VH-VL binders against q9vpl3. Designs and how they scored, part 57

Target 1, 224 residues: q9vpl3
Amino acid sequence: RGKINIQRPKAPHYERARVVAVTQPKYPELPKAKSCFKTRAERTQQQQENPYNEIIAREVRNWLDHSRLVAFFHLSSITADDIFRVRVQLHKQNLHLKSYGSKIIEQAVKNTRYEAIVPLFHSNHCIVFSPDPEKTAALLRIVRRVPQMVLLGGIVEETMLSRNQLVAYAQMPGLHAVQAQLVQTLSQAPGHLIQQLQAHQNSFVQVLDVHAKNQMNEETPKST

## First folded at step 16 (VH-VL)

Design B86
Fold by OpenDDE, fold request of step 18:
Structure B86 (fold): chain C 224 residues (1-224), chain A 122 residues (1-122), chain B 107 residues (1-107)
Amino acid sequence: as target 1 above (224 residues)
Amino acid sequence: EVQLLESGGVLVQPGGSLRLSCAASGFTFNNYAMTWVRQAPGKGLEWVSSISWSGSNTYFADSVKGRFTISRDNSKNTLYLQMNSLKGEDTAVYYCARDRFDSDYGLYMDVWGQGTLVTVSS
Amino acid sequence: DIQMTQSPSSLSASVGDSITITCRASQSIKSYLNWYQQKPGKAPNLLIYGASSLQSGVPSRFSGSGSGTDFTLTIRTLQPEDFATYYCQQGYEYPRTFGPGTVVDFR
């Protein structure tokens, strides 16, 4: 039984070679899913001409109509599982994580006050929607644990905010708390004013008293 | 308790104008889009108008487009429907409703007021 | 505009019965269908949203199913308080449109 040279296999007998050639299962070339090689740009362009784009754009508009908080994130290399985990966490806070193509976003915000957001969507991105801007702190807390999600900015109550502004917003006390602080500050202002006014008066009185004492001392005849 | 209370429904002559109000309580009003739905006597429900949370976007049924205006005052937790050029066909109970949206569920109305009756007759 | 139809327009049933109401859309609306219950002289109440999601506080005897163009509302073990008019509504696009309603009355 000849040692099969695995390094240089002897060519099989021509008859065997023919049989092997004919019996080799022609595995259909896996359809090179053309879709896998289309650049994001190409995929986005094809989506614009698709009636489906309008449907999705409508969805985005509906989100905007119902969301006082919109946050934009860049997505780095993130796994589907990680996205799912984040989505679940966000959902528990009534935060909705969505991803849309740049063309869809462009179509959705065309001729609106939000048209300026379109440049943010040139790369892999996701959007978080929420009806409640008070959830901004929760959003940032969740996303901090996800390095693959980079905050780009957002919209709060129809106002575009930078990343830093959104972070600052999240750190602000609630409106009621701010109002309370304002009232407290205002209520203390008169007290401080009174103190300052009284300080001057007190100083004046002290000066007068000293003057009066000096006058009294001058009027006391040196009883020799 | 989450509540919507409509008001302003009265008898008005054809061609007249009327403003309806919907007062919201028990929830953060400005977090929600709002909708008006009407129901003619003995008839089904008809969507009239919707407004985004901010009031920036408004939607109208064709039957009322150009005649009705929807607005809101978030500081007062109040939704409005200005109805102009009223017709007999506008006679209905008008309901305000709180809108919800999710891409998984679509648009739906989860809270309704008790309605206010608008009667348009000569 | 998306046209909504319901069948039947009316049905009579007894307490304890299981009933099914159907709703059809003129075009696909995905799962964006809502069911409302309205009792005489009262405002509508949301029962089901997104074709199959039960609104909080609604009894589990109510269930919704369907996608695309055909939808169903099922009430298992009909209770006296369930005698009402039921409306389907598409939440897919504006204008929002309702079905004509189905009246469920006592046999």
Scores: ipSAE 0.895, ipTM 0.963, lowest interface PAE 0.4, mean pLDDT 88
Fold by ESMFold2, fold request of step 18:
Structure B86 (fold): chain C 224 residues (1-224), chain A 122 residues (1-122), chain B 107 residues (1-107)
Amino acid sequence: as target 1 above (224 residues)
Amino acid sequence: EVQLLESGGVLVQPGGSLRLSCAASGFTFNNYAMTWVRQAPGKGLEWVSSISWSGSNTYFADSVKGRFTISRDNSKNTLYLQMNSLKGEDTAVYYCARDRFDSDYGLYMDVWGQGTLVTVSS
Amino acid sequence: DIQMTQSPSSLSASVGDSITITCRASQSIKSYLNWYQQKPGKAPNLLIYGASSLQSGVPSRFSGSGSGTDFTLTIRTLQPEDFATYYCQQGYEYPRTFGPGTVVDFR
């Protein structure tokens, strides 16, 4: 056979197989740095230009078209069994646990009000989608038993909510009118939110002051 | 019982306009995206338009782009299709359908209305 | 746009027969294929979503299979109420598209 080594067929003959086994096949090797740079560049370019990214971005857009509730979590290391059990528990409540890369999320939410969520996906994360915002309380109860999932915030009724705002929303299940008003209030300008927090702080201080006065009066009985 | 009921289909002259309504009952309308599908007499099914749960995103078949508008009123549990510049080829029974999506299954229409007939003829 | 085809366009069958309807997509649609049944003068109804999942209330004699571009609806032990037109439909991308339909008639 006059074929070059680069086109060399597998060793079909018994004697050839014995020689290969004895000498141990050694694969040709490119310079490590050269091969690594090409591979990294090719992976980045291919992933960025791959229509696979648009297919996955379309999936995210479909989730957004069908989900009144979207919740974002930081995800720590978790076993495959534990994440599967969590996904099953969430699925029974019509809560859908997914994960997508930040480039995919950026492509999916480009030219939308949600562009600000992209930085949340730079670290290990997961997302929960649901058509039913009343499932927010169930979501938080299930995740409370999963310390590997740390709530970052979410989207309810197309309004972006912080972690604390989403928790507050969940605490009023079954009172839709009250929950809707809370979401509208939280979507106001940041200055209005600061004013509301200051009012709540003042009320808290007033409650503490009443308790301190009650304790002082109890410790100083009348002796007239 | 989950139901969708279309109304508003009538005889309309070419170039005319018509608005179809779809009333939803027996389920939480706000949780679902919605779709219009039409069927010309004796023909197959043709997707016309879809709308997200909030109404923020809409999608149209090329045959109706620029002429039809889809909208919804979540407070009235009602889906609408505004049809302008009607042509003879728009003659069909128009169905509304409840949409579903799951990344495991894709998009599908799990509940359909009875349909309303739109006839475009001089 | 994804074009959907169905085969056969029409078939005749008897009660008790097992029949198979084929649907093909012009490109891969994963398993995002739905089957609808429509009786004359009535609205369509969903039989199968995601290629193989039965919609609630659909008899177990209906089954779906396939992925990618080739899909099959099978009706075992055909019943009188199963004489209808069957449409496949892709739920992969917009524009959403239907097959042309398969009419299942009395032999």
Scores: ipSAE 0.809, ipTM 0.926, lowest interface PAE 0.7, mean pLDDT 81

Design B88
Fold by ESMFold2, fold request of step 18:
Formats: C-alpha cells, sequence, structure tokens
Structure B88 (fold): chain C 224 residues (1-224), chain A 122 residues (1-122), chain B 107 residues (1-107)
C-alpha cells in the first residue's frame, strides 16, 4: 500500500553546521556532472588543442621519467591546513604530493602502458611521486594517520600494483640482502650447499614471486 | 662521494662509430634519469641526449637524432652513448650528468662527470 | 625550440666586486632556469636550480632571481675562484638548451 515518506524537519546544530562547511571537499565534486557536460567539452577539445593541457601533461611525463614510485589515492573531505601538513611531511621523505585532472593524465599517458590509470582521476584524488621506491613504507606510515587519503594502488618499477600488492611490496625485505645470502650459500661445499640452498630457497622464491607479479601487472592494475 | 666517470673518448675517423660509457658510484643509480652534454673546443655547452630512470624514454638533440643512441644498464650502474656516423662537428668533450626533476624547479643536472674527449678527424 | 641568450658575453671585474649576469628565454619557462659554472679545463658544476635555489655546497655569495623570460645571476664579493664561464640553461622542455655563456675575467 503506498509508501508514506514523512521526513521530520531537522535543524543541524550551529557549531556542527560550521564544522561541516569548513570540511567541504577540497576539490569540486564533478565526476558525475562532469561526465555529462564533458561530452560537449571533449568535442571542442578534439577540434582545438588546449595549450595549457600540454604544458601540464609535460610536467606529468617528467614526473614519470624521474619516479620509480607513483601512488594513487582517493581524497575525501580534508581541510587545506591538513592536506598542507601532509604535503610537508611527505616532502621531508622525498615524496611529492600532486593532483592533476583526468584530461591532463589522459594526454600525458597516451600511447603508454599507463593508459589504464586514467579512470582513477575521474574522482577526487591525489598522487604521490618519488624517485625512491624504498620510501613506499614511509609513505604508507604517514598516510595511515590520514584517513582522508585512501590508497588505490600504484606504480613501482613501471609495474602497476593493486592496493594489496603495494602494501605487500612495502613489507618486502631488501632484494639485495636476499641475493647476498644466496651467494654466501653457493660458496659452501656441495653437500652443505644443498642444505643451505633448501633452507633459503623458500624466502628467495617468495621475493621473486612478488617481483614477477609486479612485472606481470604493467599493462593494468588488478582490481582490489 | 657521488661520482660520475666517463670513458671511451678517442680519435675516430669521419663515418666511424664509438661507444662512450659513464660509471656511477656513491648513489643509487636506478633512482635517476641521466643526460649527456657536449662541448666543442672553445664553444659552449650543448645538450645531447637524456634517458629516463628505467631507460624506457629517450630524448635527443636534432643534431644527433638517428646517429646516436642512449642506453643504461642499471645492474652495472652505467650509462652509455652509442655514436654512429660521426662527423667533424661531433668533436667535443662529452659529459655525463645526473638528471633531476621537481615540478617546483623543472629539469636540472646536479652532478657532472669530468668528461671524455672525442675527436673526429681524418 | 627555446632559445637562450646571455648578457654580457664577457666581463672583467676585481676581487670584492659584485656582478650580475642576465639570461633571457625566447618564451616563458616559468622558473625552470638553471645556472652552471665552468672553470677553465674543468667540468661544469650546478650553482642554481629553479631560478633561485642554491645547490648544496655553493657559497651564499651566489644568488639567482627572475621568472618567465628574464633571469639574473648575482655574485657578491667576487673571489679569485669565481673566474669562470657561467651558463644558463632552461629545464622547461626538450630540447634542453643552454645560453651561450658569460666569461668572467679578473681585471
Amino acid sequence: as target 1 above (224 residues)
Amino acid sequence: EVQLLESGGVLVQPGGSLRLSCAASGFTFNNYAMTWVRQAPGKGLEWVSSISWSGSNTYFADSVKGRFTISRDNSKNTLYLQMNSLKGEDTAVYYCARDRFDSDYGLYMDVWGQGTLVTVSS
Amino acid sequence: DIQMTQSPSSLSASVGDSITITCRASQSISSYLNWYQQKPGKAPNLLIYGAKSLQSGVPSRFSGSGSGTDFTLTIRTLQPEDFATYYCQQGYEYPRTFGPGTVVDFR
């Protein structure tokens, strides 16, 4: 029998209304509305190249040429002061927090293996670049205290990694330490070598398996 | 100490080929893009070629496109410049440099090697 | 391609003087302008990156300024070791281009 939709009027507390207004999203909420209007804007852009877009796209390409680590985050409502504090903390670790529109990212990664990342930039986002993939653990520790930044995945060594793969990568011991241990094992007598190799083989296989999976995901990130 | 050391510069006849190498030490080579810059005798500096940290993207000056290739071996911490179809105008000291980028500062070369002399003459 | 010019092409100065060298780009390069020093018979060294940022280990008597198309390098209280050629270089786009250089001679 029909549905009765009775909504009692609610007046938010004045102080809570002020806090809500201050915590509005830093970026415009345009992913759905932007898609509707974007069809006409996309036609205009195809006919007339926007020179501003190519300047910023070049910046993104330079970041990619100089960054072994790229991490993608969804960005929830956060104050300008809070995001600035996070940017400063990241910068101290040689981690560079940036944001770029999806059109600019699409132009920057056109004809590259990274074309699959473009949909990540249709929503409110941020991206972190670093030349040093060993800073992945520091990145995750810093953003763990920032619930507004939600890890989506990343690129390490030109391999696209899902969220879970990037977290696993950050926990991985140094590959060079595993290689050094293997070399020491191979220097022993044949009987002792077989025993030492069997003891170390499982840890080495685990490290190589993570590395091989990273390389297999270069074309697209896996869903998580 | 962060160091770059070029080698392979010699006298070569026109039309010849030569491969230069640049050995890196004191830093994590894999973290950096690299660049070659040359300087003809008595002349200024000229950018020659750049390569991304992975080697997947390369860039060349018009004066060397099609004749030079750039490569790197990250396992050996070494940058290479393969120079083919050499001309007299390629006579120069060739420097390798560690390349940097930050969107606040642009592209810049923060560490340079001492250079290796390539002479192209009959 | 972005053409870089420098002025003057050479200058003479005494120890203790302050000098300026100018660099002009044929189009805006934001603040992506670098300065290198090259002493006779030696490799270049980075002095200034991003127009104004002093490279580690470079004396504070060196400073850079400017943005867009016009940039300056200032050396205050010249020292004997500052006899060199100075090059500006844009880091804005490929091909990366250098200015022609400014020779600083001691008078």
Scores: ipSAE 0.804, ipTM 0.921, lowest interface PAE 0.8, mean pLDDT 80
Fold by OpenDDE, look of step 17:
Structure B88 (fold): chain C 224 residues (1-224), chain A 122 residues (1-122), chain B 107 residues (1-107)
Amino acid sequence: as target 1 above (224 residues)
Amino acid sequence: EVQLLESGGVLVQPGGSLRLSCAASGFTFNNYAMTWVRQAPGKGLEWVSSISWSGSNTYFADSVKGRFTISRDNSKNTLYLQMNSLKGEDTAVYYCARDRFDSDYGLYMDVWGQGTLVTVSS
Amino acid sequence: DIQMTQSPSSLSASVGDSITITCRASQSISSYLNWYQQKPGKAPNLLIYGAKSLQSGVPSRFSGSGSGTDFTLTIRTLQPEDFATYYCQQGYEYPRTFGPGTVVDFR
């Protein structure tokens, strides 16, 4: 009984071969799975001017027109639930957490003073908008509890600030507080000056008085 | 109390110029974008112009584009509308309004002044 | 430009009535619609923003609904102070546009 060569099976009888040939399911060549890895380049090319991008870009522009504080964050492995929680906390402080695509941001800030922010949006990111720059401290306090949100920088009063500058800004007393402190300092200055001027005068008068007294004592003849 | 007070509305001849002012009080003026809206006698409301909180961005209706300029002085809590080349059709009560914006609600005007009447007539 | 229309242009009602005003946009404006009330010789007041959000201080008898192109303002149990002109306004894009207004007067 000849060893069935499993590697080279004998050709079946012609009739069987015909039936097998006809009954072999022609599996459509699986479309070569275009490797889901559309190169970053291919993903960038097909960005057909999606009318939707314009709409969202308008939204970003509106936020910028109404926000004196804009903060940029990198998101590192944050869950949707965590984002929601943070959003609620921020909202209570009139801080608005938003996320936009890099292309949308680029379109929104094109030909504006904010064009320099575009490189910040190459990764997972979010933006916080606020009409009130005084809320910067509150923002940082809230975000401090969220390690997945990393502060990259921001815009305060149309000025771009680094992370460190934004932190420093948040630590500064409000303008009114600084003004009040300045007024207090200035109001104390004249008093101090007057005291110093008077101190010298008083000292001089005291020295003169002592001198006068000493002269009077020298002129009083010891009546032996 | 949050308040807006318009001023500067007078009678002016066609082709003339006029500057309107809106004084804001009771809120942090520079935290808000601002808008001018006008209403011709017996007519509806018409948006005229808007300005961002900083004044960097301005928007105009086509009917006033090139003739009107919107500006603001945040140190004085005042909004301005410079109107040049005035026409009879510009006759209206001009209102200043405070703008609000949210992605959930869009743009809306939550505070309005009492308005100032501008009359353009020969 | 987005065109805004309102219906009816005017309506007569009695105190205690429930009335509905409709506003239509020429294109979808999502929920970015505002309602204003204006009394004769007075400035407009915001009633509803974002189609359905009631402005602070506005009575609960006022309600807004709708999305896309069709919107409604409903006033339940009309009060004497509610006789006024009502305007819808789209907050979707520039130029900002208003409806022509609806006058609510006494029957």
Scores: ipSAE 0.848, ipTM 0.938, lowest interface PAE 0.6, mean pLDDT 87
Fold by ESMFold2, look of step 17:
Structure B88 (fold): chain C 224 residues (1-224), chain A 122 residues (1-122), chain B 107 residues (1-107)
Amino acid sequence: as target 1 above (224 residues)
Amino acid sequence: EVQLLESGGVLVQPGGSLRLSCAASGFTFNNYAMTWVRQAPGKGLEWVSSISWSGSNTYFADSVKGRFTISRDNSKNTLYLQMNSLKGEDTAVYYCARDRFDSDYGLYMDVWGQGTLVTVSS
Amino acid sequence: DIQMTQSPSSLSASVGDSITITCRASQSISSYLNWYQQKPGKAPNLLIYGAKSLQSGVPSRFSGSGSGTDFTLTIRTLQPEDFATYYCQQGYEYPRTFGPGTVVDFR
């Protein structure tokens, strides 16, 4: 039935092509070749972004290790001079105004109880850190004259607070033990806090949309 | 007057355990992270461990990981260092320090205690 | 781990001299470099934080400079109380590390 190579009729081109294919085996190199063809600029920026992100995420973690008070704000357009003046006023009260990208915040708080704050950093924002939660009243006093900074909420004593809860916290008498007990009690509703923060943010966006639509309607009809 | 006062340093056998205390006064202890630094006789300074203001995050030198534990009691204004499986190389003066951070300056220790001597000897 | 080195390891000086101590980090630490002074038998004290900022209560004859990897502590018009050991220390990352120290002895 014998040996097929001897009795088998020759398949001229197909068998020759099969022999050539067997004698020239190649692994797929398209995925490897595309990886090898990355530009120098792309490789350099990717490397720089990775070390930069972790360095700044470390900075955020250091702030959290040293801050009993963290406050989150939505930040509207503000001049560099105005934000600098606010930063200086806050600094005099041991309040530290910072801004970080959402990817950096996500990396800094990943696998922590604070992971729920990440959506707040997808819009224009700033954060205030302080080691002293008794400075919450001073913070609110300073920023009430800065309409570009809209309080969203905060973290006090490792407990997330809504805007209203943070305002209430700031109005308590300055006994540390009393303030710590209030914060612990308020932490029993963390899901409600996050929902309120997101609702206030969405309401602010809706107000801006209405203003934009009103301005567009005032410009019509066009004669052009 | 801001002060830190360490205590608990004694002579202890190798393999033994010891807890150091650091009492804080003159400042709001709860507002600050804290650090332990040690110095072997005739040697330089070695960072041992740090703890966040709340106690939730702790950091250790490789030489003491798994053997030492850092803790704090904010109601008593006291920092602790629990030292287990002690070795001869743990012999040192142990200092507690008040820790600070600012993104402009990094981490630094602005107030130090006077130290307590731990001797590990048979 | 970031290794810190200091130069010189020791020096002799007279009252009234100006001296310079250098510190080098094995990688960039931004300006996150601190200087501590330690007298024999005493605890260390913070002199300078963030490379250049003078701690409250430290005399103005002490100054710091540098960024990145190279840092300098300068003591102008050396006083009798300045004869001590000086340590640099990086506050950039954990583990936090000290230099080996520079002993400033009276000539």
Scores: ipSAE 0.792, ipTM 0.919, lowest interface PAE 0.7, mean pLDDT 81
Fold by ESMFold2, fold request of step 18:
Structure B88 (fold): chain C 224 residues (1-224), chain A 122 residues (1-122), chain B 107 residues (1-107)
Amino acid sequence: as target 1 above (224 residues)
Amino acid sequence: EVQLLESGGVLVQPGGSLRLSCAASGFTFNNYAMTWVRQAPGKGLEWVSSISWSGSNTYFADSVKGRFTISRDNSKNTLYLQMNSLKGEDTAVYYCARDRFDSDYGLYMDVWGQGTLVTVSS
Amino acid sequence: DIQMTQSPSSLSASVGDSITITCRASQSISSYLNWYQQKPGKAPNLLIYGAKSLQSGVPSRFSGSGSGTDFTLTIRTLQPEDFATYYCQQGYEYPRTFGPGTVVDFR
């Protein structure tokens, strides 16, 4: 039966790629009267200043305009199924799990009080945005079941909080006014908070390195 | 019941000033950015101004920039629009709206007030 | 500024008809397009956000589609309460802009 082809694949890869390409018009159109005499350095600079980066930076600014709670996490290896499950659980609580490159974050928070957070995004990470800071407790309950997400700290009511400060904020049972008072009191030491965030991030990386070495030693091949 | 209620619309002379208020109820006002939209009689909708949840960032249409100021008092669940140097073209019904953002959907206004009429006439 | 246009500017239809309203942006706005309904003398209300997502409480006979620059609102099995003006609006950037509106009128 050499003339019968029973392999009839669905739509070809090109057709799937074409659908994806149609959705990519997020890029702004470049000026039509572009100069042809630009130097290579100028061309490289313009390409590095891709208008798509500003579109995504605008997205981050919109999140900040609409989010009273922002939480930062270090993200270890996690399966696509597990991260999707976490994203769905968070979304049910009006918590929005996102990830953005460090260059995008740097561009988004340029000339704001949040410029100090940029180093947190040099390693693998994720961010959770929410309009409702009372969801901080729900966030921490969900993430407790996800060891791959390690809390670094956050922003509550435009005030930067360390990991421990954010955990303390989440555990308060009182009225919103009491929580706002605590945030105001903690904001008196923003420089200390930034140092704590950076130190805990570095410490976590060191622990991962030790665990990786121990895991390799435990799997040492048997000798004859 | 989620509700927005505008007030303060009256007849004002050209060059005059007016402050509109929008009272929010049935939801946590502090969690949301807010927007003013206007509609001249017999015309379409025009975005006027938006304000972040904290009030720290504000945005304006070119037609009102420099003349209008947007503010909010989160302790009173109230949005304000201060309108100065009013012109005949500012005659409209002014709506306040609850603003939303999600990177999957963009910016949108999911709850609207019933509007308050501002008339600018000599 | 992103200019929004709508077609048609008005249309006449009967109860039970299916109608389509189109909206075009002067540049790509991703899927950040919203549809609002406004009845005479009333405030607008949100029908569709993010091009395709139905606002809570909006009947399933309303649907949206499109991405980039071209978007469509479809009303299947038109009901008496659907005779209104429909506005598209981009939520992509400031200034936020509306289309000029489409009046759906009784035939």
Scores: ipSAE 0.756, ipTM 0.903, lowest interface PAE 1.0, mean pLDDT 81

